# Ledger of designs, part 38: VHH binders against Actin patches distal protein 1 (APD1)

Target 1, 316 residues: Actin patches distal protein 1 (APD1), of Saccharomyces cerevisiae (p38281)
Amino acid sequence: MAFLNIFKQKRGDEASQLSAKGREEISQSIKICKSDDAANEHSCSGDCKTEIEEGEQAFAKLKIEHETPLLNSSKTPKIHFVVPTSQIDWQHDACLEDPKSVQYKISQWCDKNSAKFSNVGTGKTLNCAVSSLPKDIMDIDVMRGTKNNVLILPYFIWLNDLRSDDVEATLDGLVPDLLDENISREKLLETRPNVAVARERAFVFICSHTTRDKRCGITAPYLKKVFDSKLQEHGLYRDNSDYRAEGVKIAFVNHVGGHKFAANVQIYLRNPNTLIWLGRVTPTIVPSIVEHLIVPEEPTLPFPEKVRCIKKYQSW
Short names: E, the ipSAE of ESMFold2; O, the ipSAE of OpenDDE; V2, 0.75 times the mean of E and O plus 0.25 times the DockQ between their complexes.

## First folded at step 17 (VHH; framework vhh_8cml_1)

Design u2 (from t7 with S61D; at its last look DockQ between E and O 0.74; V2 from the best seeds 0.00; counts 0 for: pae E 2.01 > 2)
Fold by ESMFold2, look of step 17:
Structure u2 (fold): chain B 316 residues (1-316), chain A 126 residues (1-126)
Amino acid sequence: as target 1 above (316 residues)
Amino acid sequence: EVQLVESGGGLVQPGGSLRLSCAASGFTFSNYAMGWFRQAPGQEREFVALISWTGETTDYDDSAKGRFTISRDNAKNTVYLQMNSLKPEDTGVYFCAADLYYYWGDYENPDEYDYWGQGTQVTVSS
């Protein structure tokens, strides 16, 4: 009984950090769950329960910061470029380790152009990350890092066969069109044969960047196991070889700030088009996240105190 | 080992100027955004200025706009803060700090920075 009280005490302490005004702010982007009982749902198949128990043991050994309020501890992207690497860990300066790489050129472009787009679109920043999403290992230029397909969120599109030497010219043309309210998704796709829709209903990115912070490397695999198990129950799980539409892709990403708030999980929902970035995610709460945020047609947020940032984007 | 070493502080009269330098070593300086913060006795560290890793983006606290200029020289691994029209309110210890290129967080928040210098004292008095 004391064990259960200890977990409840931690939840209560974090919940009190979210002010009424903070809760109101979050509610502008997503409906918050009506009941704490629904937020404490931990339903899972037997294997999933074991995975939660193992994960909680691993988490208990970590020093995770619990006193700083999470809301607004990160900024919402205007555009989030996600570069596949087929890796789960990277050098300390992940996107910047190789100046000839696609991700380096995108990062450079983002920095050069951030002020130019500060007053258009929804969200604040132009961001680049690397991920465990698969790359084409049969293409030598992809293996050298000078060519790749790039996922562009929140637009749920792939920019295919992008060469690092073409990044500036390509993004100088593409990004203004993405941010132009007068250019429809259909028109953009018709005029750009190298752009394709991402067919997933959601992407879930878990920070795994062990080289930057051991806590991310320890926590990420346990979270992925529980996410995978819950998504399999709903027929929404997609491994690297499963390209069926309307599933959920889970990937690892490099360090994106706030490792002391491990585990960090970024969730992009296609409809309604929403980013929910959560901190201090533990295996115990993953089933409720899946059941309330990801599976329903009308998502609800079970743990508003864990939001680092949130943004509802225009559907395009 | 990472080092950030500030210099150029001192005592100056109101209306005067100082140029602070911060020499960096032990990391790839050209990959990092650099910031300046200041701290008066009994106060929290206060954001002063930021320059992005490419140098293309700068930002300033409102109290510094128009008076201070942040710049960098990637060949020398050095970031600078040119401070003009100094006021007594500018008095404090000035720290440089380094954060990777990514602006995922709030770079006005000192907790977002990976590396810190030990600081240089700036005193503006009559």
Scores: ipSAE 0.568, ipTM 0.835, lowest interface PAE 2.0, mean pLDDT 87
Fold by OpenDDE, look of step 17:
Structure u2 (fold): chain B 316 residues (1-316), chain A 126 residues (1-126)
Amino acid sequence: as target 1 above (316 residues)
Amino acid sequence: EVQLVESGGGLVQPGGSLRLSCAASGFTFSNYAMGWFRQAPGQEREFVALISWTGETTDYDDSAKGRFTISRDNAKNTVYLQMNSLKPEDTGVYFCAADLYYYWGDYENPDEYDYWGQGTQVTVSS
């Protein structure tokens, strides 16, 4: 009678528990789901279940850090510039690869102006990221990287046809206006013909920077599949050719910090204007994220213990 | 080959000053933020200071604020740490490190840095 000592590996349960104070902090930005509600609505279609299972198997083979508390392990962006590249992976220095590129110039501008805006507006950082969002392949200057459309979050606007040579002058004017609480969206749009409203309900960015860390490269596709499947069930899925309003865009992004907390997922909700940055996201919890956080008019946050940072921004 | 080589450490009396240097090679120095960490005996490595790739942004641990100044010379591929008003508690091995993605704000975590030096010993003693 071989006593199989089931060494219940005490899952480091304590470090992953969100403190009462942490929960309170999060609750100031978004309502937290009731514990019973988060567990029950994991209903995926048959295909979704298979995707989750496959993803979980892949995740199980990865070394993910589970001991460090996630809350406040990142800073909330003041402005997040997202540059389309139609790529799912990038060089190690993704935004800095080409000095002539729009993303390079934006990155440089962000660094140069970070201190200037440190005490202005909501959030902490000025960031530029590259993404799998589609770039205009019919425009030669876009293909050369010297021109691009740029998504600006959390403001849910597009800056269209931005040229690398004009980045400094453009952002010197635009960013102060964005950060000025007295300037309405309408006024911004009226005064800037190259600015347009992003009509998406939400943007979901998944770190997929494989060249930087293989864990992100492995995890990101599985999460995207589950997100896509669940969003399709609700009619919120948007492919690169679907320009219907009130959809959700799922995109890959370069490194966002904290590869050890893979997978990293940044969720920007338009209403309320809120960023939820999650770490240690697994395929199993994605349906709940969609059902509780993305689909409802009044979002609630499942799995608050996975929050790296959260911020409710000014509505405009 | 990527190299970070620290120098300028030594023995100094309380209230004294040291200037640390870190010479970088083998990577595009101007694309990285540079950080200084220190490790006291029996302690974990702790964040001291960071400077962005352009030098326009700096941050310090509370213990270093007002006493330490981080700077860089991209033409020389070198980052510096001027340490004034040194205290016994500043004793430790000081490490230079390079971080490409500091702007996400988790640069106090040593795990975010790509490259590390071997360190230089700083001893503050009467």
Scores: ipSAE 0.855, ipTM 0.927, lowest interface PAE 0.6, mean pLDDT 92
ESMFold2 (binder alone), look of step 17: mean pLDDT 84; pTM 0.857

Design u3 (from t7 with G105N; at its last look DockQ between E and O 0.92; V2 from the best seeds 0.73)
Fold by ESMFold2, look of step 17:
Structure u3 (fold): chain B 316 residues (1-316), chain A 126 residues (1-126)
Amino acid sequence: as target 1 above (316 residues)
Amino acid sequence: EVQLVESGGGLVQPGGSLRLSCAASGFTFSNYAMGWFRQAPGQEREFVALISWTGETTDYSDSAKGRFTISRDNAKNTVYLQMNSLKPEDTGVYFCAADLYYYWNDYENPDEYDYWGQGTQVTVSS
């Protein structure tokens, strides 16, 4: 009873931050769970209970901002380029560490082309991030940062063997086609042999950028453990070397703004094609997120007050 | 030691012009978007202008659009605000600010910026 009262107390305080208008805005993108409470609906088996308690103790030490409403505290991307680095931390200016790198060139391209695409497609911004997704450490050009494969969300595709010197020409051709709803995924794949389908049903990115903010480095491993445990229960867990279709990949990403709202978790669902960015995620709510938002074919959102931004994208 | 130092403020007559500068040190200036904010007495800070780290993207508040121009010189680690057709309503302390991840956030919200200057006073009065 005391345990339930604690969770209800926390949920009630944050839940009141989300206005009726804000709730309606979220409902345009996803069904909101009816009267759900993480403490009431889902438990975690085995080691997961211990992982949640250890994580909650670690979170309790942190100064996390809880007073500011989260909705619309970030912008939704039109395109989110995610660059593998096999790292969980980066220099302060992660994507811009090395001007010769693939991620630098993509970031530069995004910035230069922001206005060109302002009136097309769904979402607002062109974004680049680095991630813990694996890179080929045996390829010298990949290790130098001048070649990589790049995940492109929300389109769930990989752009393979991209060289940094080719970024501008490649994206000048590819991005208009991605943003044109009349060009099918099949047509794009037929004409671009270096583009392949990402077969995951979802990607979950957890901010881990310790050099930028210690809170991310402390919180991210605890969240990943709980996510991994719940996904294993459903046969959906995919580590970095597991390419089986319809699974879920959990990865770490660099700082994406709002570190005072740690932990930040970006969830991309392939179908329905939706971005849900959550702030103030704690280990105790992860089981409900997995069970309601990620596992079902018809996802529902259990904690709408934790949404920083949300976007349901057009089918393409 | 991150430092943003504004300069170029002062007294001007209505209709006049003023050029603000903000010199940056202690961080990689060319990686940051730069913004200008202003604060009138008794009011909250308000967004004036933003320029992206490449300089290719700019944005302005409604009150600044058409009258103010933001620019940057990465060789000098400096961002500028050219203010033309100044009005008494433009009076206030002008702050520059730096934001590494402006594309994810609401860059009109001052809470999203990583670094701040101490401000320079602009007074538009006869």
Scores: ipSAE 0.575, ipTM 0.837, lowest interface PAE 2.0, mean pLDDT 87
Fold by OpenDDE, look of step 17:
Structure u3 (fold): chain B 316 residues (1-316), chain A 126 residues (1-126)
Amino acid sequence: as target 1 above (316 residues)
Amino acid sequence: EVQLVESGGGLVQPGGSLRLSCAASGFTFSNYAMGWFRQAPGQEREFVALISWTGETTDYSDSAKGRFTISRDNAKNTVYLQMNSLKPEDTGVYFCAADLYYYWNDYENPDEYDYWGQGTQVTVSS
């Protein structure tokens, strides 16, 4: 009678228990779900369940760090420039791969102007990222990287047809206006013909930078599948050809720091204007994120212990 | 092969100055933020200073502020740390490190850095 010592792998108590202080901090930006509510509304369709199971199996094979507290392990952007590339992976240096590219010039501008805006507006950093958002493949300058549309968050605007040579002059004018609380969104749109409103309810960015870290490359597709499936249930799914308003776009992004906390997910809500950056996101919790944080008019945050950073911005 | 090689460490009296250098090779130096860390005996490695890839952004630990200056020469693939008004508590091994995504992460956390040097000893003693 071989006593199969079922080593109950003690699911390591996610040692990163959110402190009372941390919980309070998060609560200032967003309402936290009641513990009972977060656990019960994981209802996925049959297809969604299968996707979750497959994803969890893949996640189980990965070495993810569970000991370090997540809260304040990342910086909140003051402005997050997101450049479409139609790619799901990038070179190691991502935005800095091509010095002639729009993303390179934006990155350069961000770095040069970081100090200038350090005490202006909400958030800490000026950042540029590349994403799997669709680029215009019919435009030769876009294909060359010297022109592109740029999503600007948390302001939920598009800067259209930005050329690499014009990045400095354009952002020198635009960014001060964005950060000026006295300038209304309407005024901004009226004075800048190349600026348009992003009509999405939310943007979800999943780090997929495989070249940088395989964990992100492995985890990102599984999370996206579950997000897409759940959003479809609510009529909020938007593919690259669906321009209907009030949808949710799920996109891959380059490295955002903290691969050891894979998967990293950045969620921008338009209303309230809030960034929720989550680490150690697993397929199992994605339905709850969608149901509580994205779908409702009054969002609530499930799994506050997963928060790396959170920021509520000015509504405009 | 990626290499970071620190130099310029040594013995100095309190109130003295040292200039550390870190020569980088094997990666695109101009794309990385560079940081300096130090580790005193029996202590954890601590953040000292950071400089962005363009050199336009710098940050310092509280202990380093006003005394230390970080700079870089991208043409030479080298980052520097000018240390003035040195104190005995500044004694330790100083490490150079490279961080590609310093603008997202906590760059005071050693775990966020991609590459590390072997370190150079700085001793401040009367």
Scores: ipSAE 0.762, ipTM 0.885, lowest interface PAE 0.7, mean pLDDT 91
ESMFold2 (binder alone), look of step 17: mean pLDDT 85; pTM 0.862

Design u4 (from t7 with G55D; at its last look DockQ between E and O 0.09; V2 from the best seeds 0.00; counts 0 for: pae O 7.2 > 2, placed apart)
Fold by OpenDDE, look of step 17:
Structure u4 (fold): chain B 316 residues (1-316), chain A 126 residues (1-126)
Amino acid sequence: as target 1 above (316 residues)
Amino acid sequence: EVQLVESGGGLVQPGGSLRLSCAASGFTFSNYAMGWFRQAPGQEREFVALISWTDETTDYSDSAKGRFTISRDNAKNTVYLQMNSLKPEDTGVYFCAADLYYYWGDYENPDEYDYWGQGTQVTVSS
């Protein structure tokens, strides 16, 4: 009762500010940028500037909630299954569109097993998301949805050629191993031929689920453009055909919750193994995110007041 | 299939009590904030109570404060609404709703919730 009342009473500019306690909490997972560093230094190329301006104009037309503190407004995933669909929008219940699909089966498995693993490992939730990551269009079973590659975060592994019919049996074995701190990545890879390492430096997921909320649909493309542009400057951009290691993949995802806090951006860093989930992301701050959080070997977090949740996972 | 099934509604006299239950299935219940809404005849659906998934913080409408208590049992995938000191003005269809992510502020807006029950009728009459 007391906490909700405290936040309701803080009407205005002060309510959107991160508390000292919140800052401390975040600092346990990642170093926070100095205020002056976040605002001043990040130059975009001419094209990047234009993209930012266009994006900001679009954002200005949207109704975004600015008063509610964002910290702990989302749960940190224990496991985040990300399924490629090559789509940028989905039906309202994205994972439930096709009962024969891999994402459907994974979603069902997550629901069924959430309680079982509630106190196991780091993080809170078992989640399945669909994404704009490319699916194999040359595979008929993939096109039918009955087979797919699945990205598993924060473990940065691919589960390749997973079939819908095998999802339960596969995950019943794999997930306990993933959550067992005594099982190394190397051992996992040795024992499971269909598991491969994701070589990306980071994954950035932007909610684009227009069917659920137009704000996400409108904001996501603008953010992606700025991310892509900035990453290109650093040689970290990867398109669908670029398999070079240590790149960053930007992808759209279905509804992640909290459309009112659009734009929602989930950033998975491989090293350190950390999830940063941001809300109210605008085009203007994206260059700073890239420069401080993604590009450096030692990441620092700009705009901590935009954190919805953050988790540093064990190195794996 | 996602389902929210309300129960516990009925006819009660003013000053009486009811306990509503909402049984959830087809989704990860523990990941969702749960809310109760009600709709009186000819009125819009209005917020009654909310319980978060984080620390189980609760909030109530002004009309519900001091009389109603929302609680949840994650092991049973059930959210409850204990209603005491019921008034005729409390008459309506009560709906259970689920929201994946708890946020402070606009949780009174029905449009923010992902899943809804079919509702249970509560009638307070002498």
Scores: ipSAE 0.017, ipTM 0.305, lowest interface PAE 7.2, mean pLDDT 87
Fold by ESMFold2, look of step 17:
Structure u4 (fold): chain B 316 residues (1-316), chain A 126 residues (1-126)
Amino acid sequence: as target 1 above (316 residues)
Amino acid sequence: EVQLVESGGGLVQPGGSLRLSCAASGFTFSNYAMGWFRQAPGQEREFVALISWTDETTDYSDSAKGRFTISRDNAKNTVYLQMNSLKPEDTGVYFCAADLYYYWGDYENPDEYDYWGQGTQVTVSS
């Protein structure tokens, strides 16, 4: 067996895995870049180039599956609740680690109500995740885990001061209104004083959940460095202490499946209101993602073969 | 150590019934959705049924709907599959599986599941 190549990694362009039908499916949500444009624009200046090199070295040590087509390996959320924890790692059962917590109650509500809303709205699932977004450490009930502010995507709103004991009643009222296209953003905000606009133009969530899979923990910091550098170059980066509107917020999130497709990155654009969930993201491709998907008013998708799911929502 | 152990398989005539059980240990069972899959010789593993961690959501393959019922008992860390009106095409090895956050992905795809049992044989023949 002198010539056996038992550790063969896919060499060459992953793009061949995306069928013509899959490409047409993606094009319904976003214009796709020409492959030459996307593949050849991996440059950045300054320490961004060094960060890419360091990240690629770390990624090269990982066992990441490259043969399975990514499209439709995840479902598009109808609603995605993102709960701040100020943490970058969690117990294996992240949202479910504390039954008294806001995220546990939201997850429970999502599970109990998934069938009820199956025929309503845009997208398929009711989802909850935890994130590194900051929580209010000055609030006793927040520190106990029984109160929090919750980001609700794709609607780009915050549900503030949500108590865990109030989750069922609150979501029973709020979610039907969010899914009713006849109820305007203005009307919803007017009638619900605890709901506020999220002013970011985009959120980027990078899976960092080391306890669940070490690949997430290893890859996430390197990706964030490159995203940070490119966004800073455009004046769009917003750290946790930077409250200027219309920027891009980067956060870490817990694992929700597909570790073998690391690194997982979920991108929510406010306008056009679009979710792009990418798998197998590497530091090398991050500059092109920023330049084509995030910075322009009219985004284009540079690597359609990396889409796990995509959805253009009706602007709300 | 995580374990899923199926039982209740056997030989049954067409039109008969079987009740499968899957006992779980080594993880917080009540946090996981549970699924049943089956595999005929020479075939890929195919989805049969799913029950959510709160019990309120179930789903079935087209071939199982109306004949099979999935249920769970969190106090016993056990998931069940009641199979009625069995047909020869139901023959195969039946596996239980556990999936945290099943709703994010395609729970009919076996690759989405975190834990698997070893399976129990179901044979439907005259």
Scores: ipSAE 0.554, ipTM 0.829, lowest interface PAE 2.3, mean pLDDT 87
ESMFold2 (binder alone), look of step 17: mean pLDDT 82; pTM 0.839

Design u5 (from t7 with D111E; at its last look DockQ between E and O 0.72; V2 from the best seeds 0.00; counts 0 for: pae E 2.1 > 2)
Fold by ESMFold2, look of step 17:
Structure u5 (fold): chain B 316 residues (1-316), chain A 126 residues (1-126)
Amino acid sequence: as target 1 above (316 residues)
Amino acid sequence: EVQLVESGGGLVQPGGSLRLSCAASGFTFSNYAMGWFRQAPGQEREFVALISWTGETTDYSDSAKGRFTISRDNAKNTVYLQMNSLKPEDTGVYFCAADLYYYWGDYENPEEYDYWGQGTQVTVSS
């Protein structure tokens, strides 16, 4: 019972940092689990329990900030462009390493167009990140960084074969259509042969950017092991070569701020279309996250005190 | 080593103007958003202004809006804060700061910034 008592104690201390106003704010996007859900530990069996123990030992060595309330420590994206790199770490200036790259051009476009779209759609910001998602290493232009496929969240679409020289013209046309509630997904796909539906029910991004912050690099692999194991129990695990629909992809992403709140985990659910960005995620709480937030068709949030930001997006 | 060095502070009468500069070195300045913060003794650092890495997006605190202008010169690795119509409440130490991914977090919160200068004193005295 010592393990359960420690879990309850740590949850309770951090939980008191979330005000009633903060809980109400979160409840606008998602139903919050009953307080007793932590008493019903949702561990995985066997090797997963060992993975949690190993991860907790690694986490115990880290200086992670626990005093600052997390809610509103980050902003919800209006659009989150996720660029595959097949890498789990990047140079310090990740998206901006190479001015000729797709991710550089997208980042530049986002910055130049931030004000133009400030009053349209749901969410606040236009964001670009790089990720461990696979890129086509057989294509020389992809290897040079001047061509790629780009995942666009929360719309759950891929923009395929995007060349860096075409980013401005492409996004100038695509983004207004994405943000226009009068343009259906079907109509958008009908007119855009390079746009395809992402078939996953959810994406989970774990910050792994070791070059930027060692805490991210240390924590990410342990979290991924527990996520993978728990998702396998539910038949929802999808590695990079598994294209079955309705699964969950776990990937690493570059550092996006808040390194002292490691581990950072961004969860995009397709339906209901929701972003939940969590900080201070530990291996111990991953099973509850999977069981309550990812697996059910009607998700509930077990750890509202760990929310950095949350948004339920408009229907599309 | 990363360095941010503010200059241009001083004593000014109410209604006057000052132009602050922040010279940057040790990192790729053109990749970073730059912010200005100020701090009175015993107070936490307060957001004043932000300029994005391309220079095309700016934001200001309510107290700075309309009176202060942030700008940058990437060729000189320098960010500026033009402060007009200064008031005694503007008195404090002004810091520049750099943030690589300003759009993810609350850039009005000083905890989100990667690098900080040592500050320059601005005193507005009648």
Scores: ipSAE 0.553, ipTM 0.826, lowest interface PAE 2.1, mean pLDDT 87
Fold by OpenDDE, look of step 17:
Structure u5 (fold): chain B 316 residues (1-316), chain A 126 residues (1-126)
Amino acid sequence: as target 1 above (316 residues)
Amino acid sequence: EVQLVESGGGLVQPGGSLRLSCAASGFTFSNYAMGWFRQAPGQEREFVALISWTGETTDYSDSAKGRFTISRDNAKNTVYLQMNSLKPEDTGVYFCAADLYYYWGDYENPEEYDYWGQGTQVTVSS
C-alpha cells in the first residue's frame, strides 16, 4: 500500500521555477524577498485563516495551468485607463458593449493611437479596463455611461467628468503630456482642472470577469476577502465611501488575459511607481503580498515566480 | 452563427506568394483583433500575425517578419495575410482567429482567441 505516495511530488516544481535570468530581470524593478522571509507565514487573524482555507478549497477544484512560465506572459501598460462601473462582472465585450460609453471611446482611442506612442514613455500598451470601482450613481449621464471619472495608471490621477464625446479631444491633449517626461505632475495638475491626484497608496485589481471565464469569477471574491482582511489589520483598507489618503483600493476588473493563470492580480504601487502583475495567485500567498509589497515603504516582492510582468515607471 | 472562413491556400513553389483571406460573420468584426495561426504536420499551432481593431497595430512572429503582411477591411469583415518569399517550412494549415483583448499582449496564445476558422492548407513545395 506504501507505493502510491511517491508520484505526487514531481509535477509542481519545474514549471514554477523562475530562471536566474528572470530573477535578475525582476530585481531591476523591485527587490525580491529573501527566501526565508517569504516563507514566514505572516499570521492572519482567525477570520483571515478561515477565509484562506475556504478559498483554497475553491481553488483546488479549478483547472489552473501550472506548466507555462509566467514571466513576460503579458505586456506592461504604458497607460492603463480604469473606468468605474460599480459592477463585478461584465458582458463578454466589457468595454465595447455600449458604443456611447466612455470606456468604448477610450478603448477605440487606445487602439487608434497605440502605434503613435509605441516608442514614447515607459511600458508598451495603451489599455482600457472596466472595474468595480464606484461610479457616481447620482449623475444621470454617468448612469447612462456617457460620462465618467477615469483612473489613469501608473500616473495615479483621476480624469474627472469625462464625457464620451470629449474623449478623443481630451486624450489627444492629455496623453502626450503624460508621456512627456519633461512635464511635471504639478504642471499637469495646474493646466488641467479636471485632473486630480489619486491619493491611494496602491491599487490592486483582480480579474473577476466571470462571463469570460468562470475561474476568474470564482477566485476573485476569495482573494478580495483575504486582501481586505489583511489591509484592515494595517489600517489600509478603504471601502467605496472611505476617501482617506494613503489607503489601498481593491477592485475587480474585466479580462486581463491569461485566464489559464487564474487568479490574475495587478498591483500598482505609487511609491515606488511600479506595476507588479501576478498570475496563479492563491489566497495563501495574499498575506505575504500585503506584508512585503504593499505595507512597507520599501517594498519587496514575495514569490517572484508568479510575476507575469513587472515595470518600474518614472517617479511621478 | 459565428463563422470564420479562410480561403486562398494552395500549392506554391519556394519563393512564391499567396494571399489568404478570412471572411467573418455572426459577430461585430470591428471589435476584434484578428490573428493568423498555422499548424504544420505533427506540430503545435503557432502564432503568425495579428492586426488590431482599427488596423493601426500589427505584429508578426519572427518567422513571418519581413515576408508576411496582415491587413483587414472592416467594411468587408475580412482579414488578409499576404505571404511572400514562401519557404517549405511555411507549409501547414493556416487558421484565422478573433481576439477581443489582444492589447494585454498575450495574443500569441491560442487560448486567448474567441473564434476560429476551419483553416486553409498552404503547401510550399518544389
Scores: ipSAE 0.868, ipTM 0.934, lowest interface PAE 0.6, mean pLDDT 92
ESMFold2 (binder alone), look of step 17: mean pLDDT 84; pTM 0.854

